# VHH binders against Vitellogenin-6 (vit-6): the designs that were tried, part 1

No score or structure here was measured in a lab: all are predicted.

Target 1, 176 residues: Vitellogenin-6 (vit-6), of Caenorhabditis elegans (p18948r1340to1515)
Amino acid sequence: ANCVVKSTKINTFDQVAYRNQFTPCYSVLAKDCGSEKSEPRFVVLMKKINEKKEWKNVKVVYGENEIEMYKTEEGLICRVNGEEIEYQPESEIEKKQYNIIWLNKNTLKFDSDDVTVQFDGVNARIHLSALYRNQQCGLCGHYDNEKETEFYDAENQENTIPKFAKSYLYKDSKCN
Positions, changes and structure headers below are counted from each chain's first letter, unless a header gives other numbers; Kabat numbers aren't used for antibody chains.
F is the ipSAE of ESMFold2-Fast. E and O are both the ipSAE of ESMFold2, at different seeds. Each is the mean of both directions, binder to target and target to binder. V2 is 0.75 times the mean of E and O plus 0.25 times the DockQ between their complexes.
[cut] stands for letters that were removed.
The coordinates of atoms that the task and the answers printed are left out; those that the model quotes come from them. Centres of patches stay.

## First folded at step 1 (VHH)

Design c1 (framework vhh_8fcz_2)
Fold by ESMFold2-Fast, scan of step 1:
Structure c1 (fold): chain B 176 residues (1-176), chain A 123 residues (1-123)
Amino acid sequence: as target 1 above (176 residues)
Amino acid sequence: QVQLVESGGGLVQPGGSLRLSCAASGFTFSRYAMNWVRQPPGKGLEWVSGISGSGGSTTYADSVEGRFTIIRDNDKKMVYLQMTSLKTEDTAVYYCAKGRYTWSKYPLGFDYEGQGTQVTVSS
């Protein structure tokens, strides 16, 4: 099961499609919402970084590691724990618990046992381990094979799509 | 208002079996995923198993898959954890948890309303 983000259109893990207007605030696309108290195994976040072009920054927090992928005019940039990784054809950043793979100059893949994120600067594809059925939350839905739970908000209440999307905004000092 | 009352814990020898129960009230039970989480002595909370609102999908932590079975009865508003082939490392307080499914407002994805039920596996 995949969640696909095409510009502003999201097709969730349970195959429900809707539109979301990304903002300069991070939105939670997918998160480990039950595996461990206060310390999720992963969080996948996305924000818009260009007003006209739907260019995105995707952040993957995986344990104690922070991976950022974002679009520039020269292609994708990848940062691992704040350190920028230069593109090299056919390069992989191999860590014991995850891999980062440059599929080409404009496409990156984060791969782990828990979550896989493929990102091209605008669009993302997220795959979760089956262990996260009924444990996933965010804009990508609940991954519970029940479409009626897709639009439950921060209080786990059924809501309209705009309210649902707003409930997953991570508001910090750098955004509205 | 949400209430989750766990029961069924106790002392059992390695290789034994227990069935935990959780009685739920204060919400529309059939619309929410239910989970079991546990806290071993001196450790953090560990997710064990989950079941969808309809009961059509279940999932398990690797450490318990094949040994534990999660079941729900929506008419009785109950969720159960059938535990077999118990190991000393299964010793923990077990909590029944309602899915909350938010990160932006709360760091936890669950409501923990009960006191839990103690499972001790020792010879």
Scores: ipSAE 0.000, ipTM 0.152, lowest interface PAE 12.3, mean pLDDT 74

Design c11 (framework vhh_8fcz_2)
Fold by ESMFold2-Fast, scan of step 1:
Structure c11 (fold): chain B 176 residues (1-176), chain A 123 residues (1-123)
Amino acid sequence: as target 1 above (176 residues)
Amino acid sequence: QVQLVESGGGLVQPGGSLRLSCAASGFTFSGYAMNWVRQPPGKGLEWVSGISGKGDSTTYADSVEGRFTIIRDNDKKMVYLQMTSLKTEDTAVYYCAKLSYTRIPEGYAMDYEGQGTQVTVSS
């Protein structure tokens, strides 16, 4: 099941489409919400990094590892645990529990057994293992094969979804 | 196991104020956004307000913005909804929710496993 983010449009794992205004604060796109006492196995976050363009920064927290992908005028930059990784044609950075693949100068893929994130600086495609059915939360929906939830207004579903989704917005003083 | 216990509801006249409380247990409270949702008589659930885990970001439904304030106390594991300028349209059962997409037999989970607290705005 895939969640697709195209600029401001999100098509969730349950194939519900809506628009979300990304801000300079991180929003949770996808997260392991099935674990109450342990930390989540993964968190995928996205924020807007340019006021006039829909340029994004995507952060994947996977166990102890933090992978950050973001757009610049020259293309994508990737950081792994704070260290910048330069683009190399047909390059692949393999770690024990995940892989980072440069599909081209402007497209990166984070791949693991739990979650896959493909990102081009503006748009993202997220794939989750079927084991996360009913255990996923965030802007990509709840991945439970149901298109409607009790949080949606039947008459104004598209307008109410973004308001509910803002509960997943992580703000701090540094994002203003 | 997530437990949420709401309190503070009651009968209040239009224009009045009321503060709802929610006591949380069974999870790392400061790590999760908390929400208030309500169900008016004979209607479906309506999202009211949300607050980030740190308490530094809040959001409100258009119908309550400027009138309601959501607050949390992470040390006490409490979330509150301060309601002012109450209207008859605010009459509902109010539920505190840690949003969880854990499937339940009769639907989809919000972690509002509490009984809710009834707010009636009437003269």
Scores: ipSAE 0.000, ipTM 0.125, lowest interface PAE 15.6, mean pLDDT 72

Design c2 (framework vhh_8fcz_2)
Fold by ESMFold2-Fast, scan of step 1:
Structure c2 (fold): chain B 176 residues (1-176), chain A 123 residues (1-123)
Amino acid sequence: as target 1 above (176 residues)
Amino acid sequence: QVQLVESGGGLVQPGGSLRLSCAASGFTFSSYWMNWVRQPPGKGLEWVSGISSGGRSTTYADSVEGRFTIIRDNDKKMVYLQMTSLKTEDTAVYYCARHLKYSSGFYRPMDVEGQGTQVTVSS
């Protein structure tokens, strides 16, 4: 199963659809929430970067590597561990455990054995390995084939949708 | 050049225990999720259990949850399946499999690399 974010609409891994208003603060879309939460294998984060357009920044933390993909007037920009890499036709960035692939000027794919993230600057599609069934948390749901657990927050408490969404915000001094 | 060598199978009575081992070579073992899958006589492959690259997360098929434990030793490049309370339905050839990369919108079925190890549960 996939989690699909289309503008503000999220269709979770368990096929539950709801709306989320993205803000300038990162929200956790998907995270390795196994028994040892201090050492997640991956975290996928998203924030809104333009008030009038649904332009987004997606950050993938994969082990010790940080990959950012974000929209500009000129197209998508990719940063790998802080270094900017602009679109180049037929380019891919190969690392030991993952690949970053430009599918076209406006679509980028992060690909690994654990998680795949496809991003076009506004919309994202996230695929998780089936091994993350019952090990996933975030706005994309729990991936447990139980629709009633989709609105449990970061502490596994059932919440309303607005309160649920706030529990997955990564706080910075600028992002309360 | 990827090699996975399974061992530890055998004949065991219902309610018994076995520990399967898988020795990996030809890839960076500590960087991959590892799985156990099995093939019962006359049936297709059935996923049994998985373990994350660092061993932090494990997951199990409903049919084996609470009876089987998957563990790994990255220094030795080994993954193990500790099986308890074995049932006749657990009879199968057991394979370990490296987690395969998602491609083209489809998750590929796990490729079995080795010959597997036969587990037979009967009197």
Scores: ipSAE 0.000, ipTM 0.113, lowest interface PAE 19.1, mean pLDDT 72

Design c3 (framework vhh_8fcz_2)
Fold by ESMFold2-Fast, scan of step 1:
Structure c3 (fold): chain B 176 residues (1-176), chain A 124 residues (1-124)
Amino acid sequence: as target 1 above (176 residues)
Amino acid sequence: QVQLVESGGGLVQPGGSLRLSCAASGFTFSKYGMNWVRQPPGKGLEWVSGINSGGGSTTYADSVEGRFTIIRDNDKKMVYLQMTSLKTEDTAVYYCAKTYRGVIPTHSYYMDVEGQGTQVTVSS
């Protein structure tokens, strides 16, 4: 199932639609929340990077790897474990566990067996493996095929939409 | 089947107090947020208050903030609404509502009512 972020509108994995005002702090869109005793296999984060434009930065933490995709005046930029990678036609980074693909100069795709993220600098589409049904948390919902549990916050407590959104705001000294 | 049984309503004078109760069954109570909504005579449903699944976070409509308190007891599967400083405009049938998220979650979240409600009348 897909979670779609269209500017400020989020349509979750369980097809619940709502609006979220992105800020300069990262928000957790999707995360492996399967077990307290396990480190998450993936975390997908998003923040707003321009005051007047709905430009975004998306960060995918996948195992030991950090992939960052963000919008600039010149187009999209990709960083893999801190190394900036300029757009090149047909450019592709293949690792044993994942691929990063430039679909064109304005669209990037992170692809793995667990999660796929397509990003155009403003909008994102996240596809999650069915193995994460009932093991996903974040702004993209719980992926449990129940609309009733969609607004579980970071402590697995249901809340109103504004409080729910704040519970997934990643605290950083750079943004608070 | 989800069952919510409201009680505690009655006739009270302006400035008085009432405590409403909601007994829940048919679902895993500790996993769902709970709300109180009300329907004044001849009007639509109005959201009053909400409480998260663990009880640590509460929200109130502007019209009742400072006067009403929502609490829950997960062991007893109960949610309560303590009402103080009651006004004639608080006259309504009060319903307990489990969280339900449809396509417009903010609206549907407060509209899932399954019980008969409890009548609160505030008059002299």
Scores: ipSAE 0.000, ipTM 0.119, lowest interface PAE 17.6, mean pLDDT 72

Design c4 (framework vhh_8fcz_2)
Fold by ESMFold2-Fast, scan of step 1:
Structure c4 (fold): chain B 176 residues (1-176), chain A 122 residues (1-122)
Amino acid sequence: as target 1 above (176 residues)
Amino acid sequence: QVQLVESGGGLVQPGGSLRLSCAASGFTFSNYAMNWVRQPPGKGLEWVSGISYSGKTTTYADSVEGRFTIIRDNDKKMVYLQMTSLKTEDTAVYYCARVWKTTNYLSAFDIEGQGTQVTVSS
């Protein structure tokens, strides 16, 4: 199952479509919510970085690693644990737990056994392993093959879409 | 098994210089950014400097910028910290660190070696 973000339109893991206005604060798209007492195995976050354009920054936290992908005037930039990695044709960054692949100058893919994120600077496609069924939360829905539960918030309560979206906003001092 | 072995510390007078070394083994060194972190007596860990996997990019804490230089040699699997114009407040155990942990969006460095003591005193 895939969650697709096209500009502001989100089509969840359970095939429910709605719109979300991204802000300069990170929103949780997908997260391992089965590991509440320990650190989540993954968190995928997205924020808007330009008011005039739907340019985005996507952050993937995977174990001890933080991967950041974002749009600039000259194309896509990738940072791994704070260090910028340049585009190179046919390049990939292989690590034991995950890979980062430039599909082309304008498209990056984060790939692991748990989660895959494909990002072009505006749009994203997220795929989760089947083991995360009923353990996923975020704007991409619950991944439980039940459309009725897609609009439950961080406290697992049914809410309207605007209230649901706000429950997954990460509050940082830099975006207040 | 991942191993980081720090060396090069010692006693030095204010205004002096020291070069710290970190020998890495047990992982693909050239695929990781490397950091220097220090722990002053009775205080928590403080990030000092970072260097990209290729060595092209370096960053420094405001307190050491212009005085310290981080260098790496991927062929030898070594990271160095060249310290100049040392101050008493630079007194600390210095650690080489490969990765950090993220918990609830907080970052912390994983300390893998025993560190090397730097004492700046007259």
Scores: ipSAE 0.000, ipTM 0.128, lowest interface PAE 14.0, mean pLDDT 74

Design c5 (framework vhh_8fcz_2)
Fold by ESMFold2-Fast, scan of step 1:
Structure c5 (fold): chain B 176 residues (1-176), chain A 122 residues (1-122)
Amino acid sequence: as target 1 above (176 residues)
Amino acid sequence: QVQLVESGGGLVQPGGSLRLSCAASGFTFSHYAMNWVRQPPGKGLEWVSGISTGGSRTTYADSVEGRFTIIRDNDKKMVYLQMTSLKTEDTAVYYCTKGFQIRSTPYHFDYEGQGTQVTVSS
């Protein structure tokens, strides 16, 4: 199943559409929420990086790796663990853990067995493995084929859309 | 098994300097970004600084920008934090961490070491 973020519109894994105004603070789009006792296998985060344009930064935390994709005037930049990389995979990916693919000069894809993130600097498409049914949380919903549970927050409580969105916002001194 | 061992902390007067060290083992060090985080007495974890896999890019929290420098030596599997112009607010246990790991909301870092205590007082 796919979650699609198109500018400010989010269509969740269970096909519920709503609007979210992205800010300079990261919001959790998708996260492995199967167990809080277990370390999450992945987290996908998004923030707005330009006030007048809908330019975004997407961060994927996958196991022990941080992948950051963001828009510039020259196109997309990709960082793996803080370092800008060419489109070629890192050496650890020879174990088939994940891949970073340039689909073209303006579109990047993070691909793994757990989660796929396609990003063009403004819009994102997130695909989850079916193994994450009922184990996903974030702005992309619960991936449980139930529309009623889409707006459960970080404490697993049902909320209105504005309160739901706030529950997945990370705040720090740079974005307050 | 990932192991991180911090050292170099101590007691220093305001305005002083210290260099913290972190020795890494159990993973391919040169493939991972490294971070320093700290925990002041009675408070939660605070991110301090990060360095890219090859050391070409560094980032700092606003509270330490211009005073701290993060450096790494991939051959020795070490990451360092050079601290200058220390303030009483810098008093904390300092930990080094591998990459980013998000366990829960709010965002926080995972760490394996015992940390190294930095106390800034007159």
Scores: ipSAE 0.000, ipTM 0.147, lowest interface PAE 13.5, mean pLDDT 73

Design c6 (framework vhh_8fcz_2)
Fold by ESMFold2-Fast, scan of step 1:
Structure c6 (fold): chain B 176 residues (1-176), chain A 123 residues (1-123)
Amino acid sequence: as target 1 above (176 residues)
Amino acid sequence: QVQLVESGGGLVQPGGSLRLSCAASGFTFRDYSMNWVRQPPGKGLEWVSGISWSGGYTTYADSVEGRFTIIRDNDKKMVYLQMTSLKTEDTAVYYCAKIPSRTFHGSYNLDYEGQGTQVTVSS
């Protein structure tokens, strides 16, 4: 199952569609919520980086590694643990537990056994291993076989979704 | 080169128990999640259970939840599947699998499967 973010529209792992207005603060899209508190395997975060355009920054925290992908006018930039990785055609950065793959100049893929994130600077597709069924939380839903979500009972979800989305804002010094 | 060797299968009666083992070599075992998948007679592959690289969390298919337990021993480079309350529907060849990731189409891309071990549940 996939979670798809198309600009401001999110279609969750549980096939629930809604709109979320991204802010300059990171929001948690997907997170390992089934492990002990100090042991999340991954956190996938997204924020808006341009006031007028739906340009995004996606950050994947995977164990002790931080991978950051964001859009510029010249294409995508990728940083791994703070170090910029330049685009190179047909390149793949192979690490111990994950790979970073340039699918083209404008599309990056983070690939691991646990989570896959494909990002084009505006839109993202996230896939989770079945290991995370009933163990996932964030804006991409609970991955719980479509049984429950906090906002699911509202036909017009705009009034309840801002409160739900605010609960997944990641606090850091740049945001607060 | 990656090698996965399954063992422990056999013939058991309904309600019985078996413990399957998977010996891994050729990769840094402690860095990867591990899975068990099975293929019942005349059917495709069915995912059964998974365990994270640390062993800190596990997950199970609905059909085996509460009956099967997946365990790993990183020092011995072993994955185990403890099966209890076996049903005739559990009859299958069981494979230990290192799965890199699913594709964007949602299907499993298996990096490596072992030779498998046959489990037959019959009176």
Scores: ipSAE 0.000, ipTM 0.186, lowest interface PAE 14.8, mean pLDDT 73

Design c7 (framework vhh_8fcz_2)
Fold by ESMFold2-Fast, scan of step 1:
Structure c7 (fold): chain B 176 residues (1-176), chain A 125 residues (1-125)
Amino acid sequence: as target 1 above (176 residues)
Amino acid sequence: QVQLVESGGGLVQPGGSLRLSCAASGFTFSSYTMNWVRQPPGKGLEWVSGISRSGSTITYADSVEGRFTIIRDNDKKMVYLQMTSLKTEDTAVYYCARAGKVYLGELSPWYFDLEGQGTQVTVSS
């Protein structure tokens, strides 16, 4: 199922629509909140990076890797563990357990067995593996096929500095 | 004393509008997510809408999206539910509910640590 962020409108995994005013603080869109894992396998974060435009920075923490995608006047920038990845037409960047794909010069896709994030600098589309039914939390909802339950998990992540067991993401995402 | 008091319910015809109000007291209102939930006659509770402590995040049940608007005023300690295009299936007792602290390891769908006394909305011709 897909969670779609169009500017400030979020349509959750369970098809509930609402608006969230993104700020310069990272908000959790999607996170592995399963009780079977001691550490989240993934965390997808988003923040606003321009006062007048809905330009975004999306950060994906996947295992020990940090992928950052963000909009600039020159187009999309992608960093993997701090290293900038150049646009490569018709190419895919293989890194450990995931792929980063440039769909075109203005659209990036992070793809893994657990989560897929497609991002154009303003809008994002997130897809989760079916294994994350009832194990997802964040602004994208609970992913439990029950529309009446998803908002509470999402609300808990609104404008909150993300908590991560290893804390390095939390420090990098700190806002005050 | 911690309490929530709902008002604004009544009888309205299909297609009509009503505004519900919830007055909070006895706690730091601006520190809590506020919700509207309803109970139709003879049925269980159904969540309607939620608004974050700052008001920046607003969520609606699919059945009311586009018809209802939730608003909060932290200075007045009030939550409102503006209802438009009312349908007979919107008939219910409406409750204002304060959300508790969510434990992320617990995927509990509905945790409300305080509910108001309710206000009756009847949509009938």
Scores: ipSAE 0.000, ipTM 0.096, lowest interface PAE 16.1, mean pLDDT 71

Design c8 (framework vhh_8fcz_2)
Fold by ESMFold2-Fast, scan of step 1:
Structure c8 (fold): chain B 176 residues (1-176), chain A 124 residues (1-124)
Amino acid sequence: as target 1 above (176 residues)
Amino acid sequence: QVQLVESGGGLVQPGGSLRLSCAASGFTFSTYYMNWVRQPPGKGLEWVSGISPGGGTTTYADSVEGRFTIIRDNDKKMVYLQMTSLKTEDTAVYYCAKSQLYRHFTVKGQFDYEGQGTQVTVSS
């Protein structure tokens, strides 16, 4: 199952569509939230980096690795653990637990057994292993085959979309 | 002045129920992800449950899914863990923990702050 972000429209893992206005603060799109493990296996975050356009920065935290992908006037940039990776046709960075693949100059793919993220600078497609059913949280929904409960909380039984989205906003001094 | 004070633990029979409470103060409670984590005797810390700042998302460890419910009341600055169908394996000190939404919310010592804990003992 896939979560698709098309500019400001999010179609969740359970195929619920809604709009989210991304900000200069990171929002959690997808996260390992149900694991018995002491730390999340992955976190996928997105923020807006251009005020006039819907250009984005996507960050994938996978175990101890941080992968950052973002749009510039010259194309897509990739950083792995802080180091910028130059575009190379058909290039691939393979580690024991994940791959980073340039599909072309303007499209990157992060691929692992747990999560796949494809990003073109504006739009993203996130695929989760079926083992994350009921273990996923974030703007991409719960991945539980329940459309009616995507925006519900235990207190009010329903959150508005703005309140739901705000609950996944990471705050730091540089974006607030 | 950040404080997290747990209460509600005790001795219960297998199959019983308990409600744990955590009273928070000294920070903007409604902006933090809140968690329950536990430490069984002689074992390491394990994450039990989490709830988003607005309460719209709850998550549970596989071992407690369907038996435990995490709830928060932002006006009262409280987080709760309703435990049902308790098992001897649930015996542990339970800690309330606050974290940011970004990474590190499930590991003790990587939360922004942890409380003093409340003991739950499930025994026949």
Scores: ipSAE 0.000, ipTM 0.143, lowest interface PAE 13.7, mean pLDDT 74

Design c9 (framework vhh_8fcz_2)
Fold by ESMFold2-Fast, scan of step 1:
Structure c9 (fold): chain B 176 residues (1-176), chain A 121 residues (1-121)
Amino acid sequence: as target 1 above (176 residues)
Amino acid sequence: QVQLVESGGGLVQPGGSLRLSCAASGFTFSDYAMNWVRQPPGKGLEWVSGISSSGSKTTYADSVEGRFTIIRDNDKKMVYLQMTSLKTEDTAVYYCARPTYSGKWLTYQHEGQGTQVTVSS
């Protein structure tokens, strides 16, 4: 399934569209929310990093690996486990469980069997394996083929859109 | 040209078993997750099971969990669905399918005729 974030508009895995104002705090876009797992297989996070522009930072936590992609004046930057990766045309970084692909100077793709994230510094497209049907949560919805359950919050309660969005903010002292 | 050819269906009594097969061609099979979907008489398509491109991850609809097993053989470009403890509600035409997006909508690419499974006494 695909979830598309275009600036502030989110079209979820179950094709429900709504708007979310991204903040300097990370919001959970997509997460492995299997009921018995203490450690999710993946988490995709997004925050706004520039007040005047819709520049974003996307973080993908995949197992024990952390991939960070963010926009700068010079273009898109990628870090893998804290190490900055230099751009090369259509370069691919292959790891046993995932790949990172530079599609061009301004577009990155994280690819795995579980989740694919394509990011251009402002907009993101997230493709989720059908394996995560009924096990996905976050701003990208529940991926359960039921549009009526799309706005369940982090505590799995049905909510209005603003309360739903607020429930997926990662808040700490740096954000408040 | 994407081609998916299903086989292995038939008439079976409740509680019986069948193994469905799907032969794929026309695309890089090992790059795609594969699914089984079914269409019961007079109803729309419903998703049944999925398997990742490598075969390491599987998932099932609640109605078939514990009764069906999906497997794939990337060297042979085959997907299989092992069905056990069949119920009358499992009666449907079964298709193997590639997940795809047409615009914003998830669809399933099933080009074949499917294979008919009938569970009846």
Scores: ipSAE 0.000, ipTM 0.115, lowest interface PAE 18.0, mean pLDDT 72

Design e1 (framework vhh_etentamig_d1)
Fold by ESMFold2-Fast, scan of step 1:
Structure e1 (fold): chain B 176 residues (1-176), chain A 125 residues (1-125)
Amino acid sequence: as target 1 above (176 residues)
Amino acid sequence: EVQLLESGGGLVQPGGSLRLSCAASGFTFSSYAMSWVRQAPGKGPEWVSGISGSGDYTYYADSVKGRFTISRDNSKNTLYLQMNSLRAEDTAVYYCAKEPYYDFWSGYSTPFDYRGQGTLVTVSS
């Protein structure tokens, strides 16, 4: 199942569509919320990085690794644990637990056994392993093949769409 | 060819325990998340528990949380389910399942594969 973010429109894993205004604060798109380990297996975050354009920054926290992808005038930048990875045509960066693939200068794919994220600087597509059905939380929905319970917030309370979206907004000193 | 072989089921009294095993072959076991799925008589399949490829992350359906423990031994290509405090409603055929492979961009996928014989667990007095 796929969650698609097109500019401000989100189509969740259970195919419910709604609009979300991205801000300079990170929002949780998808997160491992069912793990009994204290740390989630993955977290996918997105924020807006330009006031006039729908340019985005996507951060994937995967185990001990932090992968950041964001739009610039020159194309996409990718950082792994703070270190920039240069674009090379037809390049693929393989690690034991994940791959990073440049599909072209303006499109990146993060691929793992748990989560796949494709990002073009504005739009994202997220795919989750079936392991995460009923274990996922975030703006991409509950991933339960039920449309009725899609709007549970961070405290697992059913809410209206605007309140639901606000519950997944990370507040930091820059954007609170 | 992916092969999954479940074992360890049987008849047990309410409150009892059983340990299920699944022997896997035909794929790189440590690279895939694995799940236990059960099917009670006359009902559809119900996901029970899942474990990451590394074994570091485990997940449970609310109906079994606190009673069942999933684990794996990647050196033996074997998945386990320790079932404690069994209830009559846990009666089902239990299947282990390899998580489906999906290539997002090509659209290629394999279905959720639990085509083993399963192992029957009966909980009755």
Scores: ipSAE 0.006, ipTM 0.365, lowest interface PAE 10.5, mean pLDDT 77

